# Designs tried in a protein design chat: VHH binders against CTO1 family protein C17G9.12c. Part 5

Target 1, 274 residues: CTO1 family protein C17G9.12c, of Schizosaccharomyces pombe (q9uue0)
Amino acid sequence: MLYIVDFDETITTYDTIHLLAEAVNKPEEWSVISDKYWQEYLAWREALPHSTTLTSYLPLLGGSRYLEEASIKRIEKSQYFSGLSEGALDNIVQLITLRAGFVEFINALVPDLRVSKTIFHVLSVNWSARVIEQTLLHHTDLTADLLCVHANDFDFDTSTNTTNGRILARNASSLLMNSTDKVREFRRIVQTDAVSSPLNVVYIGDSPTDFGCLQISPISILMRSNQKYYDILSRFEDVQLVDISEFPVQKAVPGKKIIYTCSDWCAIQKAFLA

## First folded at step 1 (VHH)

Design m09 (framework vhh_7mjh_2)
Fold by ESMFold2-Fast, scan of step 1:
Order: C-alpha cells, then sequence, then structure tokens
Structure m09 (fold): chain B 274 residues (1-274), chain A 121 residues (1-121)
C-alpha cells in the first residue's frame, strides 16, 4: 500500500501554520498580513463562476495562484519569520495535537515500512517541513530514516541556525501552494515508488488543496475537518461521497469519483488494517 | 477542532440594537485578531471590522458609526454591538478567525455557522 497524506487538519486536529505565526509573537503585524490576504481571497471567491463538477472546479482553484504568491512575497518582504531558530520551530511541536487513532495507525504500519511493503508519504502546503518531521518523530514510532515529507521549508542560515524569513520549495521544483501543485507532486511520488497496481494508492486529505489529489487517486479519503468542504464536494455531479465504513463500495455509479469520508484515523484503521 | 459559534441573532425592529456573541475554541484566542463579516441574502460578503490582540479596533468605514467590536479573552468570546439597525442590515453574521495561509479557503476561513439578523417590522 502507498499512502500519501495531507498534514494540517488531516493528521493534526488544528492548522499548524497559525502556530508558526504565533512562534514569532507579533500578532498585530500578523493580522495586517492575514487581513490583506483574506480581503484578496474573498474578492477572488466572489468572482468565481459556477461549477457543477469537480473536474471543472479544479482549474478555477488554480486561478488564485497569483494571490498565494503575492501573500508569500508580502510575508518575505516584511521579514516576519526572519530570525526564527530551529529550536523555536521544534517548540511548536509541543502545541500540536493529532487526530484520534493516527498514532496507533502509523505505529501499526512501521514494521511494513521498514521492509518497504508499505510506503507512507506526507504531502503538505505547510511552510515548515521541519515541524512536520519533528511532530511525526515526537508522537510516533517513525524514525528519521522512514520519514517521507514533501512540504515547503524555511530558508535556514547554516551558521546561525535561524531563518532569513524566506519560504522555499524543499522537494518540488516550485512552492507547494495549491491543489495543482499537490497533484504534480502526487504524480511524481507515485511514479518514483514504482507502484505496479494503481489500486494500492491511497490519498487522504481534508480541504480544497487536496481536491485534485482526491480526484485522481485510486482510493481517496476525505477527513471531515470542516462541513463546508464536505458540502462543496457533495454538490458536484461527478462525485459520490461514501462513509468509509462501507469501504470498499461493491457497485459504483458510472462517471462518479468515489471519495470515502471519515472523522478520524480509527475508521481508517478498521477499513484497511482491521 | 477549531470552532466558532455565533449567537444573539433574530428578528429586531428598525432603529433597534442587538449584540452578537461568538464563542471560540480550539486555538489560542488571546493571541489572534478576530473579525466580523456579514452576507445579506443574494449578495457578497461584506467585512465589518476586526479587533487586535491589544483591543485596538479597525472598521469598514461605511459601518464605523453603527458598530462596536469588543472581546473578552477570559471567556474566549468576541462581541459585535449594533445600533440604529436598518432593513439593509438584514444578513447572516459570521465571526472569523484566520491567519495567512496558501491553502486557499482552509483554516483562514473559520467563520462558524453564522447567526441570522432580520431587521423588519
Amino acid sequence: as target 1 above (274 residues)
Amino acid sequence: EVQLVESGGGLVQPGGSLRLSCAASGFTFSSYSMSWVRQAPGKGLEWIGRIYTSGRTSYNPSLKSLVTISRDNSKNTLYLQMNSLRAEDTATYYCAAYSVTIYKGTTRDYWGQGTTVTVSS
């Protein structure tokens, strides 16, 4: 089995990018940055044309890339994250809570991971691959040699062990910002791991940045972090949402992509590991 | 889970006043600025204002004389006081907690379910 899994609100209970901003402890400066992005995002959303299918919706999601690039450039120009130490980022790990059943699920996979019978990747638009890696190491039986984390990372100066405030692509050729970027990386991972059967690939995510991967993965699981995202997917004519307790569906509706839904990792473990 | 629960909406007569509340949980409320946003039936989102961690406020200039935003960090609660309500103030009111992300409508979009205010006689 090849698992490719979103981090924020899929593995974690809450978004951890908020914790990155809190680590700097300049909430009024952060509010200026966040409010500007949100104003731009709301204006973009209001201008979106109607979509009846996930297939037609995905290109529209990619259309906001300029907003995301502008936001990151403003963050870098402000130097908001400049001077954050490696240790300060590691301290964020203590504030991160994981969804029910995740630790048990991943710990059960470790023996198969060590012999490459199962492969587990994290694919995230988060700004700190380090925070993701430290979270996995702190909470689970995963060791450094088993970590496969695909995310952005801060630009560390090796002499001071602090960031210069820039956010860089770590594994990909460009920053992981949206659904299109995640699809590109998903395809690379699948090709690299030489999966002989497409039916052995599972994508797990919770939000619009995951929608492209949920569309193309042989097995797709939506972690129900937000009712709004469930509602968006439920309106698409080419999507069929099915509670994971019914996995695997014996009769699929032709022309519809089955996306299984769950609220925690206990349900995933019951469906796949028993 | 991050949760925002708005309350205090309902039917109110023109010229009346109303105070909305938003109960927040699942994040460090005192460390974040909070906003109020509304959406009238069939119309787009309209930003009302924000309150910083310091208690300083910033308002939509078109609404500044009609509203006051406040917070109680000991109760993790955000408030919106509205005075001299008009039929045009009929809308669903959302409490918002957010941070800049590249996620395109993910955690920056935590607004709760909203509370409906209807101004009519």
Scores: ipSAE 0.013, ipTM 0.423, lowest interface PAE 7.6, mean pLDDT 84

Design m10 (framework vhh_7mjh_2)
Fold by ESMFold2-Fast, scan of step 1:
Structure m10 (fold): chain B 274 residues (1-274), chain A 122 residues (1-122)
Amino acid sequence: as target 1 above (274 residues)
Amino acid sequence: EVQLVESGGGLVQPGGSLRLSCAASGFTFGSYAMSWVRQAPGKGLEWIGRIYSSGSTSYNPSLKSLVTISRDNSKNTLYLQMNSLRAEDTATYYCARESTLQRWIGSEYDYWGQGTTVTVSS
């Protein structure tokens, strides 16, 4: 089995990206940066046409990339994250809580991960691959040699052990900002790991940045972090949402992509490891 | 589980004042930025303003002189104070938890309350 999994609100109970901004502890500066992004985002969203299928919705989501790029460029120009230490990022790990059943699920996979019978990747638009890695190491039986994290990361100055404020891709061909970027990386991972293996591919995510991967993965699981995301997918004519307790569905509805739904990792463990 | 519950809506006279509350549970309230958003009957969503974990605020310029957002982290409660209410302020008011850095399309707010209705009428 090849698992490719979103981090924020899929593995974690809450978003962790905001904790990065809070670690800097300059809320007035952050509000200027975030207000500009929200002004641009809301204007973009209001201009979007209605979509009746996931297939037609995905290109519209990709259209936001220019404002994501502009936001990151503003963050870098402002030097907001400059001087942030590895220790400050490690302190964030103490604030992170994981969804029910995740630790048990991963710990049950570790023996198969060690012999490459199962492969587990994290694929995230988060800005700190370090925080993701440290969270997994702190809470689970995963060791550093078993970590496969694809995300963004801060550019650390090795002499000072602090960031220079830049955000770089980590284990990805370019910055991970949206659904289109995650699809690109998903395809790269599958090509690398699945070509020589009889592994089935499972994508697990919770939000619109995951929608492209959920559409193309052989097995797709939506973690129900937010009712709004479930509602968006449920309106699409080419999507069939099915509770994971019914996995595997023996008779799919023609023309519809099955996306299984769950609220925690206990349900995933029951479906795949029972 | 994350929950947001608005209260304090109702019928008010033009020129009056009203304070809305939003009770939050299931998360570390003090760590998140929170917003108020409204929707008038038959119209789209209109962002009112935001308050960061620090207490710093940002407002829709069109509404800045009419509203004040505040929070009480010890009570996990968000507030919207509205003054000099006009008939045009009739709307359903929602509190929402911000996900400012995540840039998720269609979910700039991670969680929404069910809304509380304010009717400004004589």
Scores: ipSAE 0.013, ipTM 0.339, lowest interface PAE 8.4, mean pLDDT 85

Design n01 (framework vhh_7n9e_1)
Fold by ESMFold2-Fast, scan of step 1:
Structure n01 (fold): chain B 274 residues (1-274), chain A 121 residues (1-121)
Amino acid sequence: as target 1 above (274 residues)
Amino acid sequence: DVQLVESGGGLVQAGGSLRLSCAASGFTFSSYAMYWGRQAPGKGREWVSGISGSGGSTAYASSVKGRFTISRDNAKNTLYLQMNNLKPEDTALYYCARDYRGTWSYGMDVWGQGTQVTVSS
């Protein structure tokens, strides 16, 4: 099995990006940056044409790239994250809560990961690959040699062990900001691991940044973190949402992509490992 | 089933005060950043204030900074907006909203019907 999994709200109970901003403890500077993003985002969302299929919706999601690039450029220009230390990121790790069943699921995979019978990747738009890696190392039986994390990361000065405030791609061809970027990295991972190995590919995610990967993965699982995301997918003519308890569906409806749904990792473990 | 219900709006004279409440249900309230927004007749929606899930971080639009205070009671699943020194330009339908990602992303996915605030000059 090749697992490619979103981090925020899929592995974690809650999104962790705001914890990075809180670690800096300059809320007035952050509010200026984030308020401008919100105004731009809301205007973009309200202008989106109605789509009857996931296939037609995905290119529209890519249209937000200018908002995301502008936001990152504002953050870097302000030097908001400059001087952030490894110790500050360790404090963030302590605040992260994992979804029910995740630790048990990943620990059950570790023996097969060690002999390369199963491969596990994290693919995230988060700004700290380090926080993702430290979270996995702290809570699970994963060791550093088994970590495959594709995300963004802060640009650390190796002499001071503090960030210079820039956000760079980590183990990815470019910055990961939206669904289009995730699809590009998903294809790269699959070409490297699945083409070289006859493993089935499973994508697990929860939000619109995951929709492209959910559409193209052979096996797709939507973690139900938010009812609105379920509702969006349910309205598409080319999507069929099926509770993971019915996995595997023996006959697909022609023209529809099956996306399995669950609320925690206990359901995934029962479907795949029980 | 996620629900947000606002209350506390009304008619008030310029210089007066109002306290808005938003009762949340159907999700883990403490895990989501929450926002107050407003929409005046014939105008677009405007972001007013935000608060992190823990309540440790807050932010305000420049037009309300120093006059409005956002707060939350996670034990009661309730969000508040204390509005002081109200101006006629504050007249709008006020609604609370949940962050679509749970963090300070400033994107909103669930909003209530709103509570009307009218400030006379």
Scores: ipSAE 0.000, ipTM 0.195, lowest interface PAE 14.9, mean pLDDT 85

Design n02 (framework vhh_7n9e_1)
Fold by ESMFold2-Fast, scan of step 1:
Structure n02 (fold): chain B 274 residues (1-274), chain A 121 residues (1-121)
Amino acid sequence: as target 1 above (274 residues)
Amino acid sequence: DVQLVESGGGLVQAGGSLRLSCAASGFTFSDYYMYWGRQAPGKGREWVSGISSSGSTIAYASSVKGRFTISRDNAKNTLYLQMNNLKPEDTALYYCAKEGRYFGSGSYDYWGQGTQVTVSS
């Protein structure tokens, strides 16, 4: 089995990007940065055409990449994250809580991961691959040699152990900002690992940045972090949402993509490791 | 356990005014961008107005600009929408919503049950 999994609100109980901003401890400066992003994001969202299918919705999500990129460039220009230490990021790890059943699920996979019978990747738009890696190492039996994290990361000067404030792609061909970017890396991961091994592919995610991967993965699981995202997917004519307890569905409805749903990793473990 | 409870809707004549309130609980209200959305019968949800965590950045949909005023009271965990010169086309269920304070994938969106606004004439 090849698992490709979102991090924020899929593995974690809460989004962790805000913890990165809090680690800098400049809330007035961050408020200006985040307010500008939300003003631009909401204006873009208001202009979006109505879509009746996931297939037609996905290109519209990709169309806003310019404002995500502009936001990251504003963060870099302000030098908001400049001087942030490796130790400050380690402190964030202590604040992160994982979704029910995740630790048991991943620990049960470790023997199969060690012999490459199963492969586990994290694919995230988060700005700190380091925080993702340290979270997994701290909470689970995963060792560094079993970690494969595709995300963004801060540009660290290893001699000072502090960031210069730049945000760079890590283990990805370019910055990961939206659903289209995640699909690009999903295809790369699948081509690399699936071609070298006859593994089934499972994508697990919770939000619109995951929708493209959920559409194209052979097996797709929506972690129900937010009722809004369930509602969006449920209204698409080309999507069929099915509780993971019914996995595998014996007969798919023609023209519909089955996306399995669950609220925790206990349900995933029961479906795949029983 | 995020909760958003809207109130203040009702029946009003064209040209009239209403003030909507949204009581928030289960999260740190002062950390989040908040907005009002609406859904008219047979139509999708429409963004109406948004306000930043501090209250310093405010935006309006073109259809309501100059007639509606969004505000917040962070001490009371309450969001407001003052609606003036109401038109029949403003008839809709009005929702309060929470956005993430920081950049993100939109993972913070949460909508309340809504309060009905009906404009006659």
Scores: ipSAE 0.013, ipTM 0.317, lowest interface PAE 7.4, mean pLDDT 85

Design n03 (framework vhh_7n9e_1)
Fold by ESMFold2-Fast, scan of step 1:
Structure n03 (fold): chain B 274 residues (1-274), chain A 122 residues (1-122)
Amino acid sequence: as target 1 above (274 residues)
Amino acid sequence: DVQLVESGGGLVQAGGSLRLSCAASGFTFSSYGMYWGRQAPGKGREWVSGISWSGGSTAYASSVKGRFTISRDNAKNTLYLQMNNLKPEDTALYYCAAPRYSSKYLDEFDYWGQGTQVTVSS
């Protein structure tokens, strides 16, 4: 089995990207940066057309990429994250809580990960691959050699162990900002690791940045972090939401993509590891 | 516990005005953007207006632009919607809401208040 999994709100109970901004401890500067992003986002949202299918919705979501890119460029120009230490990022790990059953699920996979019978990737738009890696190492039986994290990361000066404020892609072909970027990396991972068994690919995510991967993955699981995201998917004519307890569905409704739903990793473990 | 309490609705004649208030508690109000949404009988929820946490950015649905004004008082943890030149089509239950995530993730939000009813007679 090849697992490709979102981090924020899928593995974690709460979003962790805001913790990165808080670690800098300059709330007035962050307010200016985020207010500008908010201004741009609200203008984009006001112009967003209606969509009746996931297929037509995905290109509309991709239209936000220029907003994310502009935001990152402003963050770099301001040097907001410049001087942030690796130790400060490691302190964030202590504030992170994981969804029920995740640790047990991963620990049960470790023997198969060691012999490459199962492969586990994290694919995230988060700005700190380090925080993701340290979270996994701290809470689970995963060792560094088993970590496959695709995300963004801060550009660290190795002599000072602090960031220069730049945000770079880590284990990805370019910066990961939205659903379209995640689809690009999903396809790359699958081509590398699942060439002999493409039907055994599972994508797990919770939010619109995951919707593209949920559409194209052979097996797709929506972690129900927010009722609104469930509601959005439920209204699409080309989507069928099915509780993970019914996995695997024997016959799909013609013209619809099955996306399985769950609220925690205990349900996933029961479906795949029982 | 996060709590949003809307008030200020009522019955008003077409062409009239109302000012809605939303009292927020249980979170750091000044750190979050806020929204007003509405739901008319037999219709889905409609986004009406949004404001950044600083008040420096505002946006409006085309149906209300020029007639409604969103504002906030961070010292009082209160969000406002000034509604002028009201039309029968503005009849709805009005909700205030905060984004689920920090302002960077503003593509989704929840309505957490009970709402305040606005009825505009012709």
Scores: ipSAE 0.005, ipTM 0.308, lowest interface PAE 10.2, mean pLDDT 84

Design n04 (framework vhh_7n9e_1)
Fold by ESMFold2-Fast, scan of step 1:
Structure n04 (fold): chain B 274 residues (1-274), chain A 121 residues (1-121)
Amino acid sequence: as target 1 above (274 residues)
Amino acid sequence: DVQLVESGGGLVQAGGSLRLSCAASGRTFSSYAMYWGRQAPGKGREWVSGINPSGGSTAYASSVKGRFTISRDNAKNTLYLQMNNLKPEDTALYYCATGHYWGKSGYFDYWGQGTQVTVSS
């Protein structure tokens, strides 16, 4: 089995990107940056056309990339994250809590990961691959040699062991900002991975940045972190939401993509490892 | 885990006013954007209004613009929605929510139980 999994609010109980900003401890400067992004985001959302299918909605989600890119460029130009140490990022790891059942699920997979019978990838728009990696190492039986994290990361200065404020792609072909970017990297992972065919791929995510991957993955699981995201998917005519307890559904409705739903990793473990 | 408790709903006549409150606990309230959403009988949830962390920027759905005012008191960890010139079409369960800025399209997290608003003709 090849697992490709979102990090924030899929593996974690809460979004962790805001913790990165808080670690800098310059709230007035951050409010200027975040307020500008928020204004741009709301303008984009208000202009968003109505969509009755996931297929038609996905190109509209891709339209957000220009504002995500502008936000990252403003952050880099301001040098907001410049000077953050590895120790400061490790403090963030201590604040992160994981969704129920995740540790048990991963620990059960480790023997199969060691012999490449199963492969586990994290695919995230988060700005710190280091925080993702350290979180997994701290909480689970995963060792560094088993980590496959595709995300953004801060550019570390090797002489000071602090960030220079730049945000770079980490184990990805370019910056990961939206659903379209995640689909690009998902396809690259699947194409590169020699262990399983496309029929054995599972994508797990919780939010609109995951919707493209949820559409194209052979097996797709929506972690119900937010009722709004469930509601959006439920209204699409080309989507069928099915509780993971009914996995696997043998007969799909023609023209509809089955997306399984769950609230925690205990349900996933029961469906796939029991 | 942030918890949100809405209050202030009730029965009001068309043209009347109500003020809704949302008390937040858990995470640092002042560090994230807050939103009001609503769900009318037989309809899906819809966005009503949003306010940034500082309170300096607000946005409204076209159906409520000019009639509703969102505000926040970060010292009290409380979000407000002042609703004026209420219409029967505003009848709904009103929810308080938080949202993401990056990577998750700003959609709503952490819905509370809601507070019912009924506008009679």
Scores: ipSAE 0.013, ipTM 0.345, lowest interface PAE 7.8, mean pLDDT 84

Design n05 (framework vhh_7n9e_1)
Fold by ESMFold2-Fast, scan of step 1:
Structure n05 (fold): chain B 274 residues (1-274), chain A 123 residues (1-123)
Amino acid sequence: as target 1 above (274 residues)
Amino acid sequence: DVQLVESGGGLVQAGGSLRLSCAASGFTFSRYWMYWGRQAPGKGREWVSGISSSGGSTAYASSVKGRFTISRDNAKNTLYLQMNNLKPEDTALYYCAADTYGSLTYRPEYDYWGQGTQVTVSS
């Protein structure tokens, strides 16, 4: 089995990007940065045309890329994250809580991961691959040699052990900002691993940045972190949402992509490892 | 089961005051940024105010700045909006919202929304 999994609100109970901003401890400065992004996002969102299919919706989501790029450039220009230490990021790990059943699920996979019978990748638009890696190492039986994290990361100055404020891609061809970027990286991962083994591919995610991967993955699981995202997918004519307890569905409805749903990792473990 | 329940609305004369409350349950309140928004009849939703998870940062729409004060009590899982010097233009359904993304400003994609409490300001 090849697992490719979102991090924020899929593995974690809450989005962790805000914890990165809090670690800098300049909330007034951060509000200026975040408010500018949301002003631009609101204008873009208001102009979006209506879509009846996931297939037609995905290119529209990709249209936000210029907004995401502008936001990252403003963050770098302001040097908001400049001077942030490895220790400060490690302190964030202590504040992160994981969804029910995740630790048990991963720990059960470790023996198969060690012999490459199963492969597990994290694919995230988060800005700290380090925080993702440290979270997995701290909470689970995963060891550094088993970590496959595709995300963004801060550019650390090795002489000071602090960030220079830049955000760089980590184990990805370019910065991971939206659904289109995640699809590109998903395809790279699958091409690399599928050639060496005929593994079933499972994508697990919770939000619009995951929608492209949920559409193209052979097996797709929506973690129900937010009822709004479930509602968006449920309205698409080319999507069929099915509770994970019914996995595997024998007869797919023609023209519809099956996306399995769950609210925790206990349900995934029962479906796949029982 | 996530719930946001607003209260404290009512009918008040111009120049009066009201204090709104939003009781939160089913999530870790202290980790969420909280917001007040409003919707007047026949209008879209308008952002009113935002407060950070710690309460250390606040922001206000220009139309209410100096008249409204947002606050929170993390021990009681409650968000407040103190509204002073109310104007007929403040008449709207007021609702609270919760989000984890760390912005003080309104967005349509908030994680959770309440159902709202009606505020009517007579001239």
Scores: ipSAE 0.011, ipTM 0.414, lowest interface PAE 9.3, mean pLDDT 86

